# VHH binders against a4qp31r305to451: the designs that were tried, part 9

Target 1, 147 residues: a4qp31r305to451
Amino acid sequence: PPGSRLVLMSQVCKQTLAKDSEKLNDVNIKLHRCSEAFIYLLSPLWSVTLDKCRNSTLVLGPVRTSVHIQSCENVRVVCVAGRLTIGGSFNCTIHSLTPTRPLLLPGNASLTLGPFHTQYPTLEDHMASAGLAVVPNLWNQPLLFGV

## First folded at step 4 (VHH)

Design s17 (framework vhh_8emy_2)
Fold by ESMFold2-Fast, scan of step 4:
Structure s17 (fold): chain B 147 residues (1-147), chain A 126 residues (1-126)
Amino acid sequence: as target 1 above (147 residues)
Amino acid sequence: QVQLQESGGGLVQPGSSLRLSCAASGFTFSSYWMHWVRQAPGKGPEWVSSISGSGGSTNYATSVKGRFSISRDNPSKTLYLQMNSLRPEDSAVYYCARTYEVTFSGSTYTVKFDYRGQGTQVTVSS
């Protein structure tokens, strides 16, 4: 069933990783302790969690449910997502397209926000696949929680 | 080498329409999302609208949704902003850009957008 599979990417370090496989369609992704990496996951995804990643850039295909960024440092994330939450993170940049207000949890410092800006050939098809076609972008209306 | 040239601004009365243009050169236009940004006197820059490289996805600030329409013509490398039902609050210099960022650091914030053109002035006044 869609959204039942989890792919764990742990300790991706000092490398560029690019994936656009249909095997990643509707998959949950967890990236844990990745560092000095450029990661491109250009498929329609179910959810993405970043935990304790540093000095890395992530470019994601549309994420149906949520992107959660926790305890990251010097990380850049580019995403289209149903929801976006960021907690415990320092000097991170998120360029997003989300129909919901980004939720800023406690512990963040020096965050940069911007509207989604990345193009690839199948982007709009993947947005439709993730249920995110023709949605408003509330990237500039973050909700601060507990700060 | 990257250039963005805005045009189409002017002085109009409330309720009027204007169409702004941005001529791009020095990069593969269709491979980039494009944005419209505006800055009123005494205010910081404000994001207005975005459009995907193909033109198939568009986004708008809540303040302009339903009144403004962003579009592009990739063969001519031109970005457009159709502004309808203009209000005094829409008076600003309008810029086109490839990226837009707001950085929050404590109680301060800074705005960056790349390849800022000369802008085009829109004044809505009776």
Scores: ipSAE 0.811, ipTM 0.899, lowest interface PAE 0.7, mean pLDDT 92

Design s18 (framework vhh_8emy_2)
Fold by ESMFold2-Fast, scan of step 4:
Structure s18 (fold): chain B 147 residues (1-147), chain A 126 residues (1-126)
Amino acid sequence: as target 1 above (147 residues)
Amino acid sequence: QVQLQESGGGLVQPGSSLRLSCAASGFTFSSYWMHWVRQAPGKGPEWVSSISGSGGSTNYATSVKGRFSISRDNPSKTLYLQMNSLRPEDSAVYYCARTYEVTLSGSTYTVKFDYRGQGTQVTVSS
């Protein structure tokens, strides 16, 4: 069933991981404690959580529901997502296309934001698969939560 | 060797239309998203619009949605911005760029472009 499966990627360190399998379609991804890594997950995904990752770059296919970034440092995330939340993170860069305002939770410092900029051959097909083909981009209208 | 050259700006009256062009060279144009960014006198740069490499996806800032239309012609390596119903508040130097990012540090903003052209001036006044 779509959105019921979880794929955990823990401690991906000092490597490049690239996946574009249909088996990742509509799965939930959790990346935990990855460091010095370049991670490309170019499939339409259900959700992505990034926790305690450092010095890494993450390029995601369109994420239907949410991308949540927590407690990360020196991480670059490129995503199309239904919603985006960022908390407890330092020196992170997020290039996004989100129809909802990015939510900045407590604990962030030195965040860089930009509009989505990555092209790959099946991108628009994957956007359609994730329900994100024709949506506005509110990347430049973040909401600050807490204080 | 990446070059972006804007053109098509000028002095127009409120309610007028104007079409901006950006000629690109030195890279595989169709493999990159492209953006229009503007900077009004005395203000910081503002994102205006984005278009995917294929042209199949477009996005607009809330302030220009319904009035501006971004498009591209990949064979000629040209990016366009059709501006309709121009308002005085649209007066700015318009830039095309491959990447645009803003770093937030308290009340301070730092803007960075992967590549940006020299810009074309649009002035809307009577």
Scores: ipSAE 0.767, ipTM 0.882, lowest interface PAE 1.0, mean pLDDT 92

Design s19 (framework vhh_8emy_2)
Fold by ESMFold2-Fast, scan of step 4:
Structure s19 (fold): chain B 147 residues (1-147), chain A 126 residues (1-126)
Amino acid sequence: as target 1 above (147 residues)
Amino acid sequence: QVQLQESGGGLVQPGSSLRLSCAASGFTFSSYWMHWVRQAPGKGPEWVSSISGSGGSTNYATSVKGRFSISRDNPSKTLYLQMNSLRPEDSAVYYCARTYEVTYSGSTYTVKFDYRGQGTQVTVSS
């Protein structure tokens, strides 16, 4: 069933990883301890979690449910997502399109937020596949917790 | 060399309409999302609206939703903002930009535009 598969990408280091396969459609992605990496996952995804990643750039296809960023440093994330949460992170940049207010959890420092800006040929089709084709963007209305 | 040139601003009365234009050059216009940003006197810059490279997706700040319409004409490399039912609080310099970022540092924040033009002044007063 959609949203039941998990793909773990652990210790992707000093490399560029680009995937746009239908095999990633509706998949949960967890990226753990990736560093010095450029990661492009240009498919409609179910959820994405980034944990303990550093010095990396992630460009994601539309994520139906949530993007969660935890304990990351010097990471750039570009995403369309149903929900965005970020905690314990330093010097990170997130360009997003989210119909919900981004949640800034405790432990963050020097965060940069911006509206989604990436175009690729099948973007709008993937937005429709993820249920995010016609939604407002509340990227500029973050909720701050724990300062 | 990336260039963005805004135009179409002016002095209008509340309830009036204006259409702003942004002429782009120096890059493949249709490959980029474009944004409208405004800055009112004594206030920081505020994101207003975004449009995808194809024009198929649009987003609006809550304060302008239902009154403003963003559009683009890729053949002429022009971005538009149709502003209806203008209010005094819409008075600002309007900029077009390829990217827009807000950096939060401690209790303060800073705003950065990527390849914005010089802006066009909109004044709404009775």
Scores: ipSAE 0.731, ipTM 0.872, lowest interface PAE 0.9, mean pLDDT 91

Design s2 (framework vhh_8emy_2)
Fold by ESMFold2-Fast, scan of step 4:
Structure s2 (fold): chain B 147 residues (1-147), chain A 126 residues (1-126)
Amino acid sequence: as target 1 above (147 residues)
Amino acid sequence: QVQLQESGGGLVQPGSSLRLSCAASGFTFSSYWMHWVRQAPGKGPEWVSSISGSGGFTNYATSVKGRFSISRDNPSKTLYLQMNSLRPEDSAVYYCARTYEVTISGSTYTVKFDYRGQGTQVTVSS
């Protein structure tokens, strides 16, 4: 069933990882403790969680439900997502297209936000597959949670 | 070298229309999302609109939705912003950009964007 599988990518370090496989369609991705990495996951995804990642760049295909960034440092994320949350993170940059206001949880410092800017050949099809083809972009209207 | 050149601004009355243009060079125009950004006197830059490389997706700031229309002509490497029902609040220098970033540090906001040229001045007044 869509959205039931989890792919864990742990300790991806000092490398470039690029995946565009249909096997990643509608899966949940968790990236844990990745560092010094460039990671491209150009498939329509169900959800993405980044936890304790450092000095890395992530370019994601459209994410149907949510992108959650937690305890990251010096990370750049480029994504289209139903919801975006970021907590406990320092010096991170998120370029996003999301129909909901980005939620800034406690513990962040020096966050940079911008509108989505990535183009790739199958982007339009993937936007439609993730249910995000006709949505507004509220990237510039973040909500600060917990003060 | 990436170069972006804006034009089409001017002085108009409230309720009027203007069409802005941005001529791009130095990169594969159709492979990039493009953005319009504006800056009013004494205020920080504000994101206005975005368009995908193919032109198939467009996004607008809430303040201009329904009044402004972004488009592009990839063969001529030109980005456009059609502005209708202009209001005094729309008065600003308009820039086109490939990327736009706002860094938030406490109550301080620092803006960075990839643009060339002086922008084009739009003044809406009676």
Scores: ipSAE 0.619, ipTM 0.827, lowest interface PAE 1.6, mean pLDDT 89

Design s20 (framework vhh_8emy_2)
Fold by ESMFold2-Fast, scan of step 4:
Structure s20 (fold): chain B 147 residues (1-147), chain A 126 residues (1-126)
Amino acid sequence: as target 1 above (147 residues)
Amino acid sequence: QVQLQESGGGLVQPGSSLRLSCAASGFTFSSYWMHWVRQAPGKGPEWVSSISGSGGSTNYATSVKGRFSISRDNPSKTLYLQMNSLRPEDSAVYYCARTYEVTWSGSTYTVKFDYRGQGTQVTVSS
């Protein structure tokens, strides 16, 4: 069933990883302790979690439910997602298209936000597949929790 | 060399309409999302609207939704912003950009563009 599989990508280091397979359709992605990496996951995804990643760039296909960034440093994330949550992170840049206000949890410093800007041939089809084709973008209206 | 050139600004009365244009060169225009950003005198820059490379996806700031319409003509490499029902608070220099980002650090913030044009002034005054 969609949203039941988890793909764990742990310790991806000093490399470029690009995947656009239909095998990633509707899967949950967890990226853990990746560093010095450029990661492109250009499929409609169910959810994405980044934990303890450093000095990396992530470009994601549309994420149906949520992108959660935790304890990351010097990471750039480009995503279309139902929800975006960021906690415990330093010097991170997120370019997003989210119909909900980005949620800033405690522990962040020097965050950079911007509107989604990445184009690839099947982007709009993937947005439709993730239920995100016709939604407002509230990237510039973050909510601060625990201030 | 990437170049963006805005035009179409001017002085108009409240309730008027205006169409801004941005001529792009030096890159494959259809492969990039494009954005309109504005800056009013004494204020920080404010994101206005975005459009996907194909034109199939558009987004608007809450303050302009329903009044402004972003579009593009990829063959002519031109980005447009149709502004209807203009209000005094829409007065600003309008910039065309490929990317736009805002960094907050304590009480300070900085704005960065990948590439932006020189801007076109829109003044809405009675």
Scores: ipSAE 0.796, ipTM 0.891, lowest interface PAE 0.9, mean pLDDT 92

Design s21 (framework vhh_8emy_2)
Fold by ESMFold2-Fast, scan of step 4:
Structure s21 (fold): chain B 147 residues (1-147), chain A 126 residues (1-126)
Amino acid sequence: as target 1 above (147 residues)
Amino acid sequence: QVQLQESGGGLVQPGSSLRLSCAASGFTFSSYWMHWVRQAPGKGPEWVSSISGSGGSTNYATSVKGRFSISRDNPSKTLYLQMNSLRPEDSAVYYCARTYEITFSGSTYTVKFDYRGQGTQVTVSS
């Protein structure tokens, strides 16, 4: 069923990884301890978790449910997602299109937020596939939790 | 060299309409999302609206939703903002940009956006 597969990308280091395969459609992605990397996952995804990543740039296709960023440093994330949560992170930049308010969990410092700005040929088709084709963008209305 | 040139502002009465234009050059216009940003006297820059490279996706700040319409003409490399039912609180210098960022540092924040022009002044007063 959609949303049942998990793809783990661990220790992607000092490289560029670009994927746009239909095999990533509706999968859960976990990126763990990636560093000095440029990662492009241009498919409609189910969920993305970014954990303990450093000095990296992530460009994601539309993510149906959530993008969760935890314990990251000097990371840039560009995403369209149902929900966005960021915790324990430093010097990170997130450009997003989310119909829900970004949730800022405890432990963040020096965060930069902006509206989604990346175009690729099949973007709008992927937004439709992820259920995010016609949604408002509340990127500029973050909610602080636990303060 | 990336260039963005805004035009179409003016002095109008509340309830009036204005159409702003932004002429772009120096990059593949259709490959970029574009944004409208405004800055009122004494306030920081505020994100107003965004449009995808194809024009198929649009987003609006809550304060302008239902009154403003963003559009683009890729062949002429022009971005537009149709502003209807203008209010005094819409008075600002309007800029077009490819990016907009707000950085949080403790209890303070800083706004930065990618613009190359001087903007166009919109004044709404009786």
Scores: ipSAE 0.803, ipTM 0.895, lowest interface PAE 0.8, mean pLDDT 92

Design s22 (framework vhh_8emy_2)
Fold by ESMFold2-Fast, scan of step 4:
Structure s22 (fold): chain B 147 residues (1-147), chain A 126 residues (1-126)
Amino acid sequence: as target 1 above (147 residues)
Amino acid sequence: QVQLQESGGGLVQPGSSLRLSCAASGFTFSSYWMHWVRQAPGKGPEWVSSISGSGGSTNYATSVKGRFSISRDNPSKTLYLQMNSLRPEDSAVYYCARTYELTISGSTYTVKFDYRGQGTQVTVSS
């Protein structure tokens, strides 16, 4: 069933990783302790969790449910996602297209936000596959938790 | 060298329409999302609208949704913003941009543009 598989990418370090396989369609991705990496996952994904990553750039295909960023430093994330949450992170940049308000959890400092800006040949088809083809973008309306 | 050149602004009355243009050069126009950003006197820059490289996806700020339409003509490398039912609060300098970033540091907000044009003034008054 869609959304039942988990792919763990741990300790991707000092490399460029690019994947666009149909095997990543509707999977959950967890990236853990990646550093000095450029990671391109250009498939329609179910969810993405980014934990304890540093000095890295992530470019994601549309993510149906959520992108969660936790305890990251000097990371750039480019995503289309149903939901975006960011906690415990420092000097991170997120360019997003999300129909829900980005949720800023406790512990963040020096966050940069922007609208989604990446184009690749199958982007709009992947947006449709993830249920995100015709949605508003609330990237500029973050919600601060605990304010 | 990337160049963006806005045009089409002017002085109009409330309820009027204007069409802004942005001529792009120096890059593969169809491979980039494009954005319209505006800045009113005494206020910080505000994101207005975005369009995908193919033109198949568009997004709008809540304040302009239903009144503004973003479009592009990739063969001529031109970005457009059709503004209908203009209101005094739409008065601003309008900029064409490839990227737009808002940095939040405490209560301080800083806006940065990677490739921004020179802007075109829109004034809506009686």
Scores: ipSAE 0.744, ipTM 0.868, lowest interface PAE 1.2, mean pLDDT 91

Design s23 (framework vhh_8emy_2)
Fold by ESMFold2-Fast, scan of step 4:
Parts: sequence; structure tokens; C-alpha cells
Structure s23 (fold): chain B 147 residues (1-147), chain A 126 residues (1-126)
Amino acid sequence: as target 1 above (147 residues)
Amino acid sequence: QVQLQESGGGLVQPGSSLRLSCAASGFTFSSYWMHWVRQAPGKGPEWVSSISGSGGSTNYATSVKGRFSISRDNPSKTLYLQMNSLRPEDSAVYYCARTYEVYISGSTYTVKFDYRGQGTQVTVSS
């Protein structure tokens, strides 16, 4: 069933990891304690969680449900996602296309936001597969929580 | 070197239409999403619209949705913004940009552009 699999990518360090496999279609991804990495996951994904990642760049294919960034430092994320939440993070940059307002949870400092800017050959097909092909972009309307 | 040049602005009355153009050079135009940004006197820059490198995906700020249309012609390396039903509130300098970012630190607001043109003035008045 779509959305039932979880792939854990733990301690991806000092490397470039690029995946565009159909095996990642509709998969939940959790990236934990990755550092000094460039990670490209160019498939339609179900959800993505980043936890305690540092000094890394992540370029994601369209994420159907949510991208959650927690306790990260000096991380760049480029994503199309149903929802985006960021908490406990420092000096992070997020370029996004989200039909819902990004949610800024407590504990963040020095965030940079921008509209999604990455192009790859199958991007629009993957957006359609994730249910995100024809949606508004509310990247510039973040909701601050806990103030 | 990357260069962006806007044109097509002018003075028009409410309800009128204008088409803005942005001529790009110095990079592989079709490999980048492009954006329109505007800035009225005394106000910060406002994101208006974005278009994917292929032109297959477009996005608009709520304030212009249904009135503005973004498009591109990759062979001629030109970005367009068709503005219909113009209102006084649309008066601003319009910029095309390859990258647009907002830095948030407490209550501090800083806008950064990777590459931005010189702008074209649009004035909507009676």
C-alpha cells in the first residue's frame, strides 16, 4: 500500500547520495544525523522527516503529505510538499512550493525562505503523482507558532 | 555573465492591461525557474509569480491570482507577465529574478536576489 514503507537514512556523512528509483515512490523517508552531505531524492515521496542533520543540502522530489525539519543546523532543503514544518533549527534555508502555509515551530533561529527553484526532467510528472501538480504556493506566508 | 532586462511598464488607467517582458542572457534559461517580484515606494519587495523551467508549472501570489499570467519563451530566452484588470494597488517597480530569498531573524527582514534585473515601472492611476 502506498505510504506504508519507511526508509531510514542514518548518519549519511561526507558524501553525495543521489536516488531516483521507483522503489522510493510513495515511501516515507527519515534522515537522521546526516552531516556534510548532498542528498538528492528525486522521486515522488510520501513524507520526509529531517532530524538532527547538519551542514547538508537536500533536494527532494515532490512530497505528498509533509516535510518536517527538526533540530537541524546549516541545512538547505529544496522541496515541493503538501505541508512544511520547521522546529528547533538554526541557519537553515528552505526553498519550497507548498499549498499550505509553512509552520514555524518554537526554537528556530536565522531561517531563510524562498520559492521552489529546482528543475529536473520528470519533475512535473512527479508533482502529478504526488497530487501537487496544480496548487498555489504559500511559501511566503509562514505561520509562526508559540508567539 | 547573467543579465536580466525588464521592459513593458508604463502609465495606465485602472482596468487596463500591460505585458511585461524580461530578456535573459548568460545562462541556460530553460534550466531555471523564474520569478516576478514587485516593490512599491516605501514597501518591501513582494513576490508576484513563478514559472518552472519547462513552463509546465506556474504559481501566483493571492493578490494577483486570476488577473496575471506568467509565461516564457525558452527559444528567445524571454519571460513574460501579462497583467489584466490593473488596480492602483499594482503600481510598483517590477523585477524579474532567478532567485529570491527572505532572511528572517527575529523581526529583521532582509530580501536577497541571486540575479535581478533593473526593473520596469508600472503606474496605475486615474
Scores: ipSAE 0.542, ipTM 0.795, lowest interface PAE 2.1, mean pLDDT 90

Design s24 (framework vhh_8emy_2)
Fold by ESMFold2-Fast, scan of step 4:
Structure s24 (fold): chain B 147 residues (1-147), chain A 126 residues (1-126)
Amino acid sequence: as target 1 above (147 residues)
Amino acid sequence: QVQLQESGGGLVQPGSSLRLSCAASGFTFSSYWMHWVRQAPGKGPEWVSSISGSGGSTNYATSVKGRFSISRDNPSKTLYLQMNSLRPEDSAVYYCARTYEVRISGSTYTVTFDYRGQGTQVTVSS
């Protein structure tokens, strides 16, 4: 069943990790304590959670349900996602395409926002696979919670 | 070397139409999302529209949705913005870019966008 599998990527450090395998299709990804890394996960994903990652860049294939960023520092995330949430994070950059307003939870400082800008050959096919092919982009209309 | 050259602006009356063009060179055009950005007098740059490398995905700022249409012709390496029902508030210098960012630090907002062109002036007045 899609969306039932979890892949944990912990302590990815000082490396470039690139994956585009169909084995990542509809998988939940959890990235924990990654640092000094460039991570490319170019498959249609179910959900992505980033926790305590630092000084890293993440480029994600379309994420059907949600991208959640928590307690990260100096991280760049590029994603197409059903929902985007960020909390407890400092000096992070998010380039997104999401049909829902980004949710800014308590504890953030010095955020940079921008529209999605990454192209790869199968991008639009992956957007369709994730249910995100024909959606508006509300990247510039974030909602602030816990002011 | 990356180059972007905008054209097609001018002085028009409210309700008129204009088609802007952006000629790209120095990079693989079809491999990049492209954006239209505008800057009105006394204001910072604001995002207008985006289009995917294939042209299969398009997005618009709420202020122009239903009036503007973004498109591209990858063989000729040209980006277009069709602007209909122009209003005085659409008056601005229009730029094409590959990226656009808004940095928020306290109450300060800093806009940065990747462009190599001079822009094209659009003036809407009666």
Scores: ipSAE 0.766, ipTM 0.874, lowest interface PAE 0.9, mean pLDDT 91

Design s25 (framework vhh_8emy_2)
Fold by ESMFold2-Fast, scan of step 4:
Structure s25 (fold): chain B 147 residues (1-147), chain A 126 residues (1-126)
Amino acid sequence: as target 1 above (147 residues)
Amino acid sequence: QVQLQESGGGLVQPGSSLRLSCAASGFTFSSYWMHWVRQAPGKGPEWVSSISGSGGSTNYATSVKGRFSISRDNPSKTLYLQMNSLRPEDSAVYYCARTYEVQISGSTYTVKFDYRGQGTQVTVSS
């Protein structure tokens, strides 16, 4: 069933990880405590959670439901996603294409936002597979979540 | 060297149309998303539109949705912005760019470009 499998990538450190396998189609990805890493996951994904990652760059294939960034520092994320949330994070850059407004949760500082900019051969096919083809991009209309 | 050169701006009346062009050189044009950004006098830069390298995906700011159309011709390495039903509020210098970023620091928003052209002026006046 799509969206039922979870792949945990924990402590990916000082390496480049590039995956474009159909085995990642509709998979939930959790990246936990990765550091000094360049991670390319170029498949249509179900969801991505990035937690406590540092000094890393993530380039994601289209993510059907959500990309959630929590407690990260000096991280760059490039994504197409149904929803984007970021909390507790410092000096992070997010280039996104989201049909919903990015949600800025409490605890962020020094964020940089921009529109999605990465091209790869199967990108538009993957956008269609994730239900994100021909959608508006509200990257420049973030919502601040109190306090 | 990456070069971006805009053209097509001018003075027009409200309700008119204009087509802006951006000639690109010095890189593999079809491998990059391209963006149009505008800046009105006394205001910060505003993102207008984006297009994927293949042209298969396009995005628009809500203020121009339904009136503007972004397109590209990869063989000639040219980016276009077709502007219809122009309003006084569309008056600005229009730039094409490869990458566009807004850095948020408190109440301050700082814009950063990978590469952008010199811009072309559009004035919509009654």
Scores: ipSAE 0.712, ipTM 0.859, lowest interface PAE 1.2, mean pLDDT 91

Design s26 (framework vhh_8emy_2)
Fold by ESMFold2-Fast, scan of step 4:
Structure s26 (fold): chain B 147 residues (1-147), chain A 126 residues (1-126)
Amino acid sequence: as target 1 above (147 residues)
Amino acid sequence: QVQLQESGGGLVQPGSSLRLSCAASGFTFSSYWMHWVRQAPGKGPEWVSSISGSGGSTNYATSVKGRFSISRDNPSKTLYLQMNSLRPEDSAVYYCARTYEVWISGSTYTVKFDYRGQGTQVTVSS
């Protein structure tokens, strides 16, 4: 069933990883301790979690449910997602298109927020596949939690 | 090398319409999302609207949704903003931009553009 698979990408280091396979359609992605990497996952995804990633750039296809960024440093994330949460992170940049207000959890410092700015050939089809084709963008209206 | 040139601003009465244009050069226009950003006197920059490279996806700030319409013509490398039902609160210098970011650190706010134009002034008053 959609949303039942988990793909773990652990310790992707000093490389460029690009995937646009239908095998990533509707999967959950966890990126753990990736560093000095450029990672492109250009498929409609179910969820994405970034945990303890450093000095990396992530460009994601539309994420149906959520993107969660935790304990990351010097990371750039470009995403379309149903929900965005970021906690415990330093000097990170997120360009997003989200129909819900981004949730800023405790522990963040020096965050940069911007609107989704990336284009690729199948983007609009993937947005439709993820249920995100016609939604408002609330990237500029974050909610602070725990203050 | 990258250039953005806005036009179409002016002085209009509340309830009027204006169409802004932005002529782009020096990059593959159709491969980039484009944005409209405005800055009113005494205020920081405010994101207004974005459009995907193909034009298939558009987004709007809540303050302008239903009144403004963003569009593009990729063959002519031109970005547009159709502004209807203008209000005094819409008075601002309007910029087109390829990238717009807000850096947040404590109480410090800074704005970053990779490229923006010189802006076009819109004034809504009676």
Scores: ipSAE 0.423, ipTM 0.753, lowest interface PAE 2.9, mean pLDDT 90

Design s27 (framework vhh_8emy_2)
Fold by ESMFold2-Fast, scan of step 4:
Structure s27 (fold): chain B 147 residues (1-147), chain A 126 residues (1-126)
Amino acid sequence: as target 1 above (147 residues)
Amino acid sequence: QVQLQESGGGLVQPGSSLRLSCAASGFTFSSYWMHWVRQAPGKGPEWVSSISGSGGSTNYATSVKGRFSISRDNPSKTLYLQMNSLRPEDSAVYYCARTYEVTITGSTYTVKFDYRGQGTQVTVSS
């Protein structure tokens, strides 16, 4: 069923990884301890979790449910997502399109926020596939949590 | 060289309409999202609207939703902002930009663009 598969990407280091396969459609992605990496996952995804990553750039296809960023440093994430949460992170940049207010959990310092800006040929089809084609963008209205 | 040039601003009364244009050159226009950002006197820049490269996806700040419409004509490499039911609080210099971001570090608020135009002044006053 959609949303049941999990792909783990651990210790992707000093490389560029680009994937646009239909095999990633509706998949949960977990990225753990990636560093000095450029990662492009240009498929409609179910969820993405980024944990303890450093000095990396993530460009994601539309993510149906959530993007969660935890304990990251010097990371850039570009995403369309149902929900966006970030905690314990330093000097991170998120360019997003999300119909919900980004949730800023405890422990963040020096965050950069901006509206989604990446184009690729099948983007709008993937937005429709993820249920995110006709939604408002609340990227500029973050919620502070745990204060 | 990437260049963006805005036009169409002016002095209007509350309730009036204006259409802003942004002429782009030096890059493959249809391959980029584009944004309108405004800056009122004494304030930092404020995001207004975004449009995808194809024009199939548009987004608006809550303060302008229902009143402003963003569009683009890729063959002519032009971005537009149709502004209806203008209010005094819409008075600002309007910029078109390829990216826009805001960094918060302690009490410091820093705004950055990769490319933006020179801006066009909109004044809404009776």
Scores: ipSAE 0.788, ipTM 0.887, lowest interface PAE 0.9, mean pLDDT 92

